# VHH binders against Formyltetrahydrofolate deformylase 1, mitochondrial (PURU1), part 1

All scores and structures are predictions.

Target 1, 298 residues: Formyltetrahydrofolate deformylase 1, mitochondrial (PURU1), of Arabidopsis thaliana (Mouse-ear cress) (q93yq3)
Amino acid sequence: GESLDSSVSPVLIPGVHVFHCQDAVGIVAKLSDCIAAKGGNILGYDVFVPENNNVFYSRSEFIFDPVKWPRSQVDEDFQTIAQRYGALNSVVRVPSIDPKYKIALLLSKQDHCLVEMLHKWQDGKLPVDITCVISNHERASNTHVMRFLERHGIPYHYVSTTKENKREDDILELVKDTDFLVLARYMQILSGNFLKGYGKDVINIHHGLLPSFKGGYPAKQAFDAGVKLIGATSHFVTEELDSGPIIEQMVESVSHRDNLRSFVQKSEDLEKKCLTRAIKSYCELRVLPYGTNKTVVF
Positions, changes and structure headers below are counted from each chain's first letter, unless a header gives other numbers; antibody chains aren't numbered by Kabat.
ipSAE, averaged over its two directions, is called F for ESMFold2-Fast, E for ESMFold2 and O for OpenDDE. V2 adds 0.75 times the mean of E and O to 0.25 times the DockQ between the complexes of E and O.
[cut] marks letters that were taken out.
Atom coordinates printed by the task and the answers are left out, and those that the model quotes come from them; centres of patches stay.

## First folded at step 1 (VHH)

Design a01 (framework vhh_7yz9_2)
Fold by ESMFold2-Fast, scan of step 1:
Structure a01 (fold): chain B 298 residues (1-298), chain A 124 residues (1-124)
Amino acid sequence: as target 1 above (298 residues)
Amino acid sequence: QWQLVESGGGLVQAGGSLRLSCTASGFTFSDYAMGWYRQTAGNEREWVAFITSGGSTTYADSVKGRFTISRDNAKNTVYLQMNSLKPEDTAVYYCAADLYEYGSEWTPSEYDYWGQGTPVTVSS
């Protein structure tokens, strides 16, 4: 006969699990068995084991019935495996159940990255909750960006950084309830004390193809160097300027026929796309720390 | 209130060296990124070198390996050591300050502070 459940199709929802531990026999089998034992189905499974390190990275995408495998039980079951293998990292995200990551967006004079992120966010293509926008530059209330923020109830905080006051403690208070920060052409250097006080990930966009063009005027440096590809880099912020682990890079062809203004324009177009892709990848648990200055990107 | 005072310019023969200095007052020098620009008659200001508040440096390709930018926060001074000078290096050299900001392709008018310039003439 028909079961009670046969008149209602089970709603299967997507889950993501990332795992990082010392390499050992049977890790893939234990992780896949955990999902299968609860009636889940794996749709994708990526593994990385570096040649020079005895470490294991995986990311699995699966579908499951949250009635048969409740969200709290998913965490408990993966935690049991994490304890067995002494996992350095084990994170589960279920996008339809879990709250979106809360972010704050920091910017300076240029707003092209902010504008792109707001458009992608409004279109449902950026899976975050924007708690606020913070800038060291004042903006007129009648600008497109300020009207957009007001219409959507997103606070804009003008934090005037001056020769007398860096305002980092004020910024820390404004961002205390965020899951991570995004520097969308925020040109102030965040101190080690800020990074330690915040204690969470900070993602930056740099308008150059790192590590080749660190610091000032990367488009001018690229133009003068006669490069055939110009790029933008999104990376984690560390105490070392433009040296944090790279998340995403985008490139565009250039030639002797491009003048400096063309280089700058191509750079700006790459920056906004690069940053939005990096943030999406981060929210999907695709980006994991690897070594001292590298990433695994699934 | 604020000042950027440049010095060290002058006449030098090709292959010679000069050291430019720029001393800041009226603002917290250690918070500012510092740059050197140069301008010849009839041309716009050309970027030469940049140093962040943390001490990281970048250079225009035309001066890489010949020029060195450095700073002394105790003296509120940024320096440009110019070696193996060429006639093409003849210009008025300007010091500029930007509050932590870097990587900008914006016009000179968008910097926080500018010096008055110091002339450098390199004879053939």
Scores: ipSAE 0.012, ipTM 0.261, lowest interface PAE 8.4, mean pLDDT 85

Design a02 (framework vhh_7yz9_2; at its last look DockQ between E and O 0.02; V2 from the best seeds 0.00; counts 0 for: pae O 11.3 > 2, unsure alone 64.1 < 65, placed apart)
Fold by ESMFold2, look of step 2:
Structure a02 (fold): chain B 298 residues (1-298), chain A 123 residues (1-123)
Amino acid sequence: as target 1 above (298 residues)
Amino acid sequence: QWQLVESGGGLVQAGGSLRLSCTASGFTFSSYAMGWYRQTAGNEREWVAFITSGGRTTYADSVKGRFTISRDNAKNTVYLQMNSLKPEDTAVYYCAARTYTVYSGSKYEYDYWGQGTPVTVSS
């Protein structure tokens, strides 16, 4: 029961809306008016209309007063516009109110991506809840990463695997309560049966620029080939190895002055950043499906 | 917590009509795509109809022109209006909701399933 005191300012919170429909005249005007009519303020607005496909994609970022525009009313107002245009997708996310995405992290021996993700998560720069970490490699309890996981109450599951038994049913049980799965240098190939059983998105980091450097050792391949550009790729996992839709790629120039050691170091530094950006983009609704095997990334 | 509960099934004569309902629990029902499936004894589930979060509808060829899917976001409910029913439509009908994903391609796109409501169409 607070009063209308002039010393009390509204608490403005951020919202995100993504929209995907058949292209039509006036979509942006309707969507922006929806926000403005409720006193919201648009901070960013991205649109993509591909040539010859007659489809419309948009993502808006705005701030608003949740007392004047309640969370449920935000849904209703955007849904009215979505129904008007027969939208293929219309999703609102309000990060300060809505639950964070739950993820599991899968890795093998190398932990440079895991460590970076844990630090970004602790700093509030990665908007997820980490339910567990799963690895086919056992780690000593006195390592820095294991101590970090223990301190934060994040389970670490060692799942020993062989060529004859990848333990995929065990992994599926461990990750059943997640929104998506992150492969942070998991060096085993997930089967089509695993992907079918999980039924949700799986995001991977590849050590190299896809599609040109498929396989498990792209930095050595690039070094042996004498390339002048190296990098990392984050992509969705599909049944075809290293061929799923790309979310983010990062590159770095190299020269004759680099050796294999410096190539690997540069690639690992890019992997950390590339995977982190891909996950953040996914959670912020910046990644949308496009065509058969492409993405829009706002 | 997400829950889907179907209702409205029963016995009906061929040529008759039924309206199935599926009520969801959740604050964000309007953000979910919804579908109806049906299953006869000993067979795999068969897709019947689909409605996006934005209201776009699609139908299996076997039901086009006879069935209509719709949604009421204020009631957290999706409907299947079934007209001109045939004995071949006899099945247990399930509703399903899809969690947001970026790409499709898995037949497990629907993450939440109801327990089913039986429909019997007599000759």
Scores: ipSAE 0.016, ipTM 0.386, lowest interface PAE 6.0, mean pLDDT 84
Fold by OpenDDE, look of step 5:
Structure a02 (fold): chain B 298 residues (1-298), chain A 123 residues (1-123)
Amino acid sequence: as target 1 above (298 residues)
Amino acid sequence: QWQLVESGGGLVQAGGSLRLSCTASGFTFSSYAMGWYRQTAGNEREWVAFITSGGRTTYADSVKGRFTISRDNAKNTVYLQMNSLKPEDTAVYYCAARTYTVYSGSKYEYDYWGQGTPVTVSS
């Protein structure tokens, strides 16, 4: 009898866990044991323990058998640890099982970020579920972007806004079922009431290097200042304009040979990359709040 | 806390019968589909039978006509009546409850498992 050693290796699937608590001895050991006890294997572990701050941050990547460690138990087990240490944050993502983050994209007239995001999304490089696109500009249905959205069943909502009426209530209704929002050159200031009403994270792309070049014309400011580096900044949106914690920044060199047009073009290229990376990082649980105005990005 | 406790496993001769029981606690039993899986050493866990909250049953082809899944909501128990057992039915049998999580307004299903009960069918 040929012992069909059908050692079908258990199908292990990847998981990610992020943790934030007050610093204490043995946290890493406890978190590692939690995974190991369930037959999981840690593939990567990153820790951040700042000096002079009694806080602990970690992000672990691991593989595990979902049969041996059911998804709900994964949450429960980590939650138990979270409770023990009074964790401020404890989140697990299992990409193969968990639903993708639902997002809405807000934009104005410029669509370079949208186009880039849609391309990356289509290629599987942006792991999100795009629920809708909202814009204060109407677009013709025969455009490439609009055809793309239609093909993929992504609604485009034209929301006409004025200085007097930003139609935030309407927007809020459209995005109520999203996990977070992305401002892809929306060029409108969201009110504190909106942000509070939404109650979830909003990620913005700013077409300049914050905090130095705030406002609507950062390229011109940079050009006039004679800088040798320009950049784009992705950050969380707060009530204060262009002041939220930074998630991602990208830069490019410029010279005296550049003109304002080239500044803008270079900026656009940076913006789309920067935003895409920021979103990806966010979805992969790489971004955690640090203090009141900073982020830990693993 | 969700708990599933299997019982009724043991040694039985080929052609014999065995009845497995799984008692559930920690959740509203009547609201969830229940099932049985089995696993042999070195092999993947395979689906055996399932019963919905409404009583609809489905069976794997390998056990169809021989096994019967049933439930008693008053007792929070799901049963697997195994008849005409074969050596190939030798495995650890696991009770499963199909649960769900809600994320971003969407429901996603996932199974909770018991600890299993061994069934050995001798030739």
Scores: ipSAE 0.008, ipTM 0.210, lowest interface PAE 11.3, mean pLDDT 90
Fold by ESMFold2-Fast, scan of step 1:
Structure a02 (fold): chain B 298 residues (1-298), chain A 123 residues (1-123)
Amino acid sequence: as target 1 above (298 residues)
Amino acid sequence: QWQLVESGGGLVQAGGSLRLSCTASGFTFSSYAMGWYRQTAGNEREWVAFITSGGRTTYADSVKGRFTISRDNAKNTVYLQMNSLKPEDTAVYYCAARTYTVYSGSKYEYDYWGQGTPVTVSS
């Protein structure tokens, strides 16, 4: 490497580490000692050990000098500890060094979730690179969404679908270079073959409070059922409809004074916020698999 | 479909040497940490040697100075050079691969495991 300008001081930068293994004595001490031995400082440390279950979860936030502790060495040190504990997960992210996660956004006719994500992304509040937008609906070039995408150089791919042909192989080709997918009101069911072919996480927004009101028109189902809370759910997509592990939920009170239009409006407001929170949590390494079909969310 | 194919096991006399190899396919080998484990009848699998994706090695105390783990990313192969073998080294040896660089919120990370190769050291 080149010599550094002497006017530039070493800067401490944030790192995040998540860890999941069988529970054992001294894990926190071993992980903390690793960071301290390299001159790092822990700013936050969350631990979850389920009652009557022999598993350990942690998420730490720390600051460190990347000159004293190079990024590759950070990985090496945590891999060594992970191996000793037979860890099921041990991932480090350094946001100022590591590339942002690349995503594609899939949607159908409704675009309120896409619009919210684009605004949060533009404001620097959504830590992703948007590779493209894919829709089974055409949009006029003079709409707000299409002008926004053009201005920012984000491709929009219209993929015409029918019940007989969901164009899944074409979508797989478009998303091959993404780190994860976001379904922002994409109203077709992705097959098990698609999910296996993609092989990475897919995050969906469902416009209902799961596990209630699965499938179509959940706001109408909720209205008809006379609920006092409506909600939106962000979850991982699995082969089972609206049944994947839940990442985030948001709720709003409703009463007999709310008509169906009010239910729909409140639902849409919850959907866009719920999805953006779920994506942010994912990018910050807050979400880990737990039990049969659950999540730990730090 | 992933595969780990182990070779090099067999019968050897005490004080002898064997070289185990494990060739990987179906995943990006260079991104994976590789380990060798061994198991004797009635016991849990015992860690023997580990090599990180960047090539750092660690060894169990029982094999330090006698065994050497190495990798060849161009050949997608991890090796275990076993020298000065003792009857106590008799076991089935397993190759394992795991990545600690890819995050998933929905899936447990699993080791890829070989089928095992027997090593018998006669006294």
Scores: ipSAE 0.666, ipTM 0.851, lowest interface PAE 0.7, mean pLDDT 89
ESMFold2 (binder alone), look of step 2: mean pLDDT 79; pTM 0.801
OpenDDE, look of step 2: ipSAE 0.006; ipTM 0.202
ESMFold2, look of step 5: ipSAE 0.014; ipTM 0.252
ESMFold2 (binder alone), look of step 5: mean pLDDT 80; pTM 0.802

Design a03 (framework vhh_7yz9_2)
Fold by ESMFold2-Fast, scan of step 1:
Structure a03 (fold): chain B 298 residues (1-298), chain A 121 residues (1-121)
Amino acid sequence: as target 1 above (298 residues)
Amino acid sequence: QWQLVESGGGLVQAGGSLRLSCTASGSTFSSYTMGWYRQTAGNEREWVAFISSGGSTTYADSVKGRFTISRDNAKNTVYLQMNSLKPEDTAVYYCTAQYGLLSGYHEFDYWGQGTPVTVSS
C-alpha cells in the first residue's frame, strides 16, 4: 500500500576516489562509467599524465546515494577496476561515513602552528580527531593553549629530552593509535628507527623554502642572504633532514625595509597557513606519490 | 591473505539480543579498521558500524543506542553486540576489514562470508 507520509528523498553524499596506475587506453572511461552506472554524479575530475612517462593519476569528486551504492560496494567496484589495471594506488574516502583520521601534534617552544591547528579543528575546518599534544617543552597550566586543551579533553604530554635520551620509545607508545603525525615546529630530529617503528606518514612544517635554508634559523639565513621572497614548506618526513616529498609551499615578498623581526613574523604567518593547507590536502586525498621523492597534488 | 569468519547469528524474538563475532586470520589485525554491514534479500548492502585501529566507533542512525561494536586485538576478533532487536534488523551480516587509508595512500578491503540474523515479531 501507499505511505500516508511523504517518502524521504535520498540524501546524496560526497565521495573521493584517487587512482594511480600504468598509463593505458580507456582508464578515464572505466572510472567514469563506474560512478555513472551506480547513479553517481561526478562534480570534479582531475587527470595527470606526466610528459615522457607511462603513468596515470586521477582524482574524482562525486556525489551518490549510499542506499543504492553502499560504502562496501563502492570499494568493491573501484577494486575491480584497480585489479584490471594493476593499480599502484586506488583509495576511496567518504567523509560522512568513514572514521576521522586520528593525529597527534608534536611541537617544541613555538606554538603558533599548534594554535592555528586547534582553532581550525574547533571551527570544523580540519577533518581529524586530535588524540594528544606532545612537547619537549613544559607549559604553564594557565596559558591560553593549555586551558584550551584541558577544556576539550586533549592530553598534553611533556616529554623531556636530553642528548643521551630522546625518549623516542615513549613517544612511539603515545602515538601508537594515530593514523598520522603532525610536526608543528617540533625541533628534534626523528631517527630512522622512530620512522620505521611508527610505520605511518609524518608531516612537518619547515620555516623556509626547501630545498634552500635547511636546518635551524632559516629566516635569519634568508635575511642574511638578502632574499626577496621568504616562505614555508610542508613535507613528508624521511630519514634525510628536510628532504622528504613536498606537499605545500607558501611565499611572501620581503625587501630592504624588513628587519629580522619582520622576517620572523612573516615566516610564522606563512608556516601556520602552509601546515593547515597541507593537512587539509592530505585528508582530502589530494596528495599522491610521484617518482622517487616527489608528489602529485590535485 | 586475510580470512574473516563470522559467527553468532541466528533466530531471535523482537526485543532480544545477539552478539556477532568476527575472527581474522592473518597479520597486523590491530592496524585495521573493522566494520559490519548487512544485506536483506533483493536489497543493497548497508553499513552498520565501524571501529578504528584506535578504538573510535561510528554507527548508522538506525542502530545508534542499540548496537555496540568492540574489538579484542589479542584474539584478532571484532564483536557486534545487538540489543533491542527489531524485525527490520533481519539481514545477513558481513564483517569487513579495511587497511588504514593514510599509509602510502593504499587501501585493502576484506570481506567475510556473512552470518544470517532473523528477528521474529
Scores: ipSAE 0.000, ipTM 0.103, lowest interface PAE 18.7, mean pLDDT 82

Design a04 (framework vhh_7yz9_2)
Fold by ESMFold2-Fast, scan of step 1:
Structure a04 (fold): chain B 298 residues (1-298), chain A 121 residues (1-121)
Amino acid sequence: as target 1 above (298 residues)
Amino acid sequence: QWQLVESGGGLVQAGGSLRLSCTASGFTFSNYAMGWYRQTAGNEREWVAFITSGDSTTYADSVKGRFTISRDNAKNTVYLQMNSLKPEDTAVYYCAKVGYDSWFGELSDYWGQGTPVTVSS
């Protein structure tokens, strides 16, 4: 007789929990005890309590055994604490179990942000499922970007738009099954009706350092203004143009020796890096709403 | 400034194996995606395989399951292991450096000299 015992080493997997509620005594202890009581180990714990506001934000990273603490029980245990404190936000993500966020990418003529996102996605550095690409510009089928999309089964939807017809109902139908949208140099303004109809987060890259240089051609505006820093801003889209809560910003020095072409080239490099960093932070639950129009970024 | 030097091409019988190597110089190899392309007589240059700086790989449908791309950053070298070779794999094989500015764009300025592969029936 042989032994049929199959010993499997405990597989510890990472989990992330974010929490936002009114500030109260003992929140950190209650959250950490929840993890420890189930045999979980905390790897990192970040807390923000604003100086002049009675609100609490936390983000914890932990490892746990999903056999001893099943995924559904993790949700139930944190939900019990959320109800106790009347939490405004309590979200758990377990990247090895939970489905990746589904996104659609919207762009116009310029594709440098799309190309960078596809590069990072292919590198496994962007934890999303790309459902489709939507553009108000046609692209030649023999370009490498179009061949890449076809090879990976990612649809490209050409949606011809005008000032009088932005085709928003058609776009809403195309994006109905996404978790959030990414505007990667999409140069049409999304209406309040679109944003209400979509009902989920929309993240934009703006090729300027907000709150300065709103609207079109911010690199030219910066050049004409004689700035010494050029930047890019990734932010949540709201009904007010280029005014949504900021997620990420990147800057680079410029001087009198930079011509307009140099400004544009530096801008494009900052845009692609800024957008990919913002999307990664969002997917890792690092970005939380703060106040009426701000973010906490862990 | 930069160079890509392919080696390992030659004549091989159908069903055989061949390993191509490409040694890079003049740039920080580990920061770039690398790829292999091939060009058959009378046809345009076609993509075969990519490997990213993060070691993610993609393959053309015609070579999936038969070819494997890999890299050795300590040696500044990218490899293409070709198994179960077919007469249709006969081509000149080109190594390519792929950076952000060249990713999904025209790669002619970033290619090596090529190495010929001939598969006999």
Scores: ipSAE 0.000, ipTM 0.100, lowest interface PAE 20.1, mean pLDDT 82

Design a05 (framework vhh_7yz9_2)
Fold by ESMFold2-Fast, scan of step 1:
Structure a05 (fold): chain B 298 residues (1-298), chain A 123 residues (1-123)
Amino acid sequence: as target 1 above (298 residues)
Amino acid sequence: QWQLVESGGGLVQAGGSLRLSCTASGFTFDDYAMGWYRQTAGNEREWVAFISSGGTTTYADSVKGRFTISRDNAKNTVYLQMNSLKPEDTAVYYCARGPIYYTSSGYRSFDYWGQGTPVTVSS
């Protein structure tokens, strides 16, 4: 185990706990007492109890001394409470101890979302390990993005796809050791067989404000429809096209004075911001499943 | 790769009983919480019952004391025993794979597969 000099102040580290169970009296008290009993300090506590459903969601942020409350004991103590309440979900993350989530980034021709993700990652603002980048488009080695990946030792896998063969089995092999996938303008539709075979979360950026303007060319659809807000949506991927539970949305005002090029430029700016915010929220355990096609976002 | 197959629905008289089954394939069944949802025409899908990987059960207030959820890990099957059925229980019942219980890191979404199994309770 780790030992600390008794003359040194305790090093407090952040922890996050998310909890989902049937609603009952005393849940918040038991969860907060668990943290306080070990000398932890709660920094934030959010609760959601839907009006028409007897379920409870919470997310707590706390700081604690890992010498007084070892990482394995944190798990055991929250497990005891989860057993008491028959919890559907009880997840603890301690970012300074737990390994970062491993991701692969999938994209097609457009790279603005990938570039933004890489910049945020380099700046320490995206709490993931990028295992690889996968594209159905080949890229010149002298481009800024390819030189960036080379400098950081991030593999780029060109997986040539045709309408007859999307090479999903090859992609599944490349992503088998990831915790989740990010579609950063990957324009091939992932099949139900791919989603079942992968078996983990896939997060997409859609360059339109869902549920409006599903499918291709949503900026043009929005322009043609005369909308007054353009947006981007990050969502979980399901078999139903552009219909998975929504994680994050970003919007910008537009008017009759904006041309199609202006709509596209505003869309691209919103896409990269929306995706990075969604991935951060996911990694921070802020996004929980709710109902059949909804999210709780703390 | 993986799927959930519901069965056991049908027509039953008020006060009667029905047992639903859901057989899972393609994943480590023992690691997941399992549950049942139901949906009436024109309404949102509502939660009915969940069972943890360890066998702890939780029920919606509308079915508590009448329905029993159970699992048989050897058969990769989750069951819903429905007793004292009411006309209000008429719905399509869906089996759901829940999150992995007590994950120390990571996130898991609920999954729903198949067309469900219809249950009609006549007055």
Scores: ipSAE 0.006, ipTM 0.265, lowest interface PAE 9.7, mean pLDDT 83

Design a06 (framework vhh_7yz9_2)
Fold by ESMFold2-Fast, scan of step 1:
Structure a06 (fold): chain B 298 residues (1-298), chain A 124 residues (1-124)
Amino acid sequence: as target 1 above (298 residues)
Amino acid sequence: QWQLVESGGGLVQAGGSLRLSCTASGRTFSTYAMGWYRQTAGNEREWVAFITSAGSTTYADSVKGRFTISRDNAKNTVYLQMNSLKPEDTAVYYCAAEEIFGTVIYTPEDYDYWGQGTPVTVSS
């Protein structure tokens, strides 16, 4: 073996900062100056100021030297600006230093969304730590999914549920060490008590283009209605069924020549892509609250 | 709007037979998978039998060899033929419909449409 001799160049690492406050003169300059004053360099900057609202949203991507600007000081410096502007949201993530978000994946019988997420996770395209998978359906140990989970040390919890007992307290115990939950075709309604008890974000995939076709079998509803676009929606879960703030939507054209099976197959393809894109956007701090029931997505 | 209506329930002696019917109205029936469930007071709904749109059948162990599920797509009706009835078969029987692709059985909450139920009482 050869010796590789190089250790003198400063290592610049990426950081992300998201900011939401009341609109004011000079915010962009103050945020930019904060990064520049510490020797950081901005690689991307997105700003949104709604036409009819006095609020400011930004997301910046930058590189910096963690020796010159230690991780704790990054937080302190942005917190100083947040206090100055009375920020509603100010969050910094440094992916190479900060721990990945911990998630649990909930599903029922259909696993196409789970399979897609596992493949994207394995490819390094989903920056999460998968704590466990929970299902109200039992799966044979010799299936591709179960072998994949076993190979990667990801627990699978079969939680047998009925119409009368959804076992929400058991599920809450299983997910207590997670940063957010992902519903990957979990076909039971989570109660307001569950959502309050969990107290963190829950992201769902709905196999329909919301706000249309809420509830069961959206592809069948769309087919019967004679629509010309079919879609999937990823959204935050709230107490109101299929009505939480939307994160991502994907659509595909359909016509009178598509039968119901074609609608379902197009729906499944859109669902898995929509969910993985939404989770990636969430983890990259691209999704911010906007108004009472909307999102800004950078 | 889809509606499922069960009929054929009633009183029967142990060892006897009874045939339940479930008729669908309001739209196309032949693409739907059909299941029978039963419920006793204070207990959750128990799955009994399942038939796919293609006619493949599956039964709970407690009824296998005694009950037969069948369908008549021309009449939009699914049947449950119950033979060698036991007092333990006493329950309200529900039919349920779901549009699925394959032979996999869902939990009760996964079914789209439920009937109102038909009571069956088996005397000792």
Scores: ipSAE 0.000, ipTM 0.123, lowest interface PAE 17.0, mean pLDDT 82

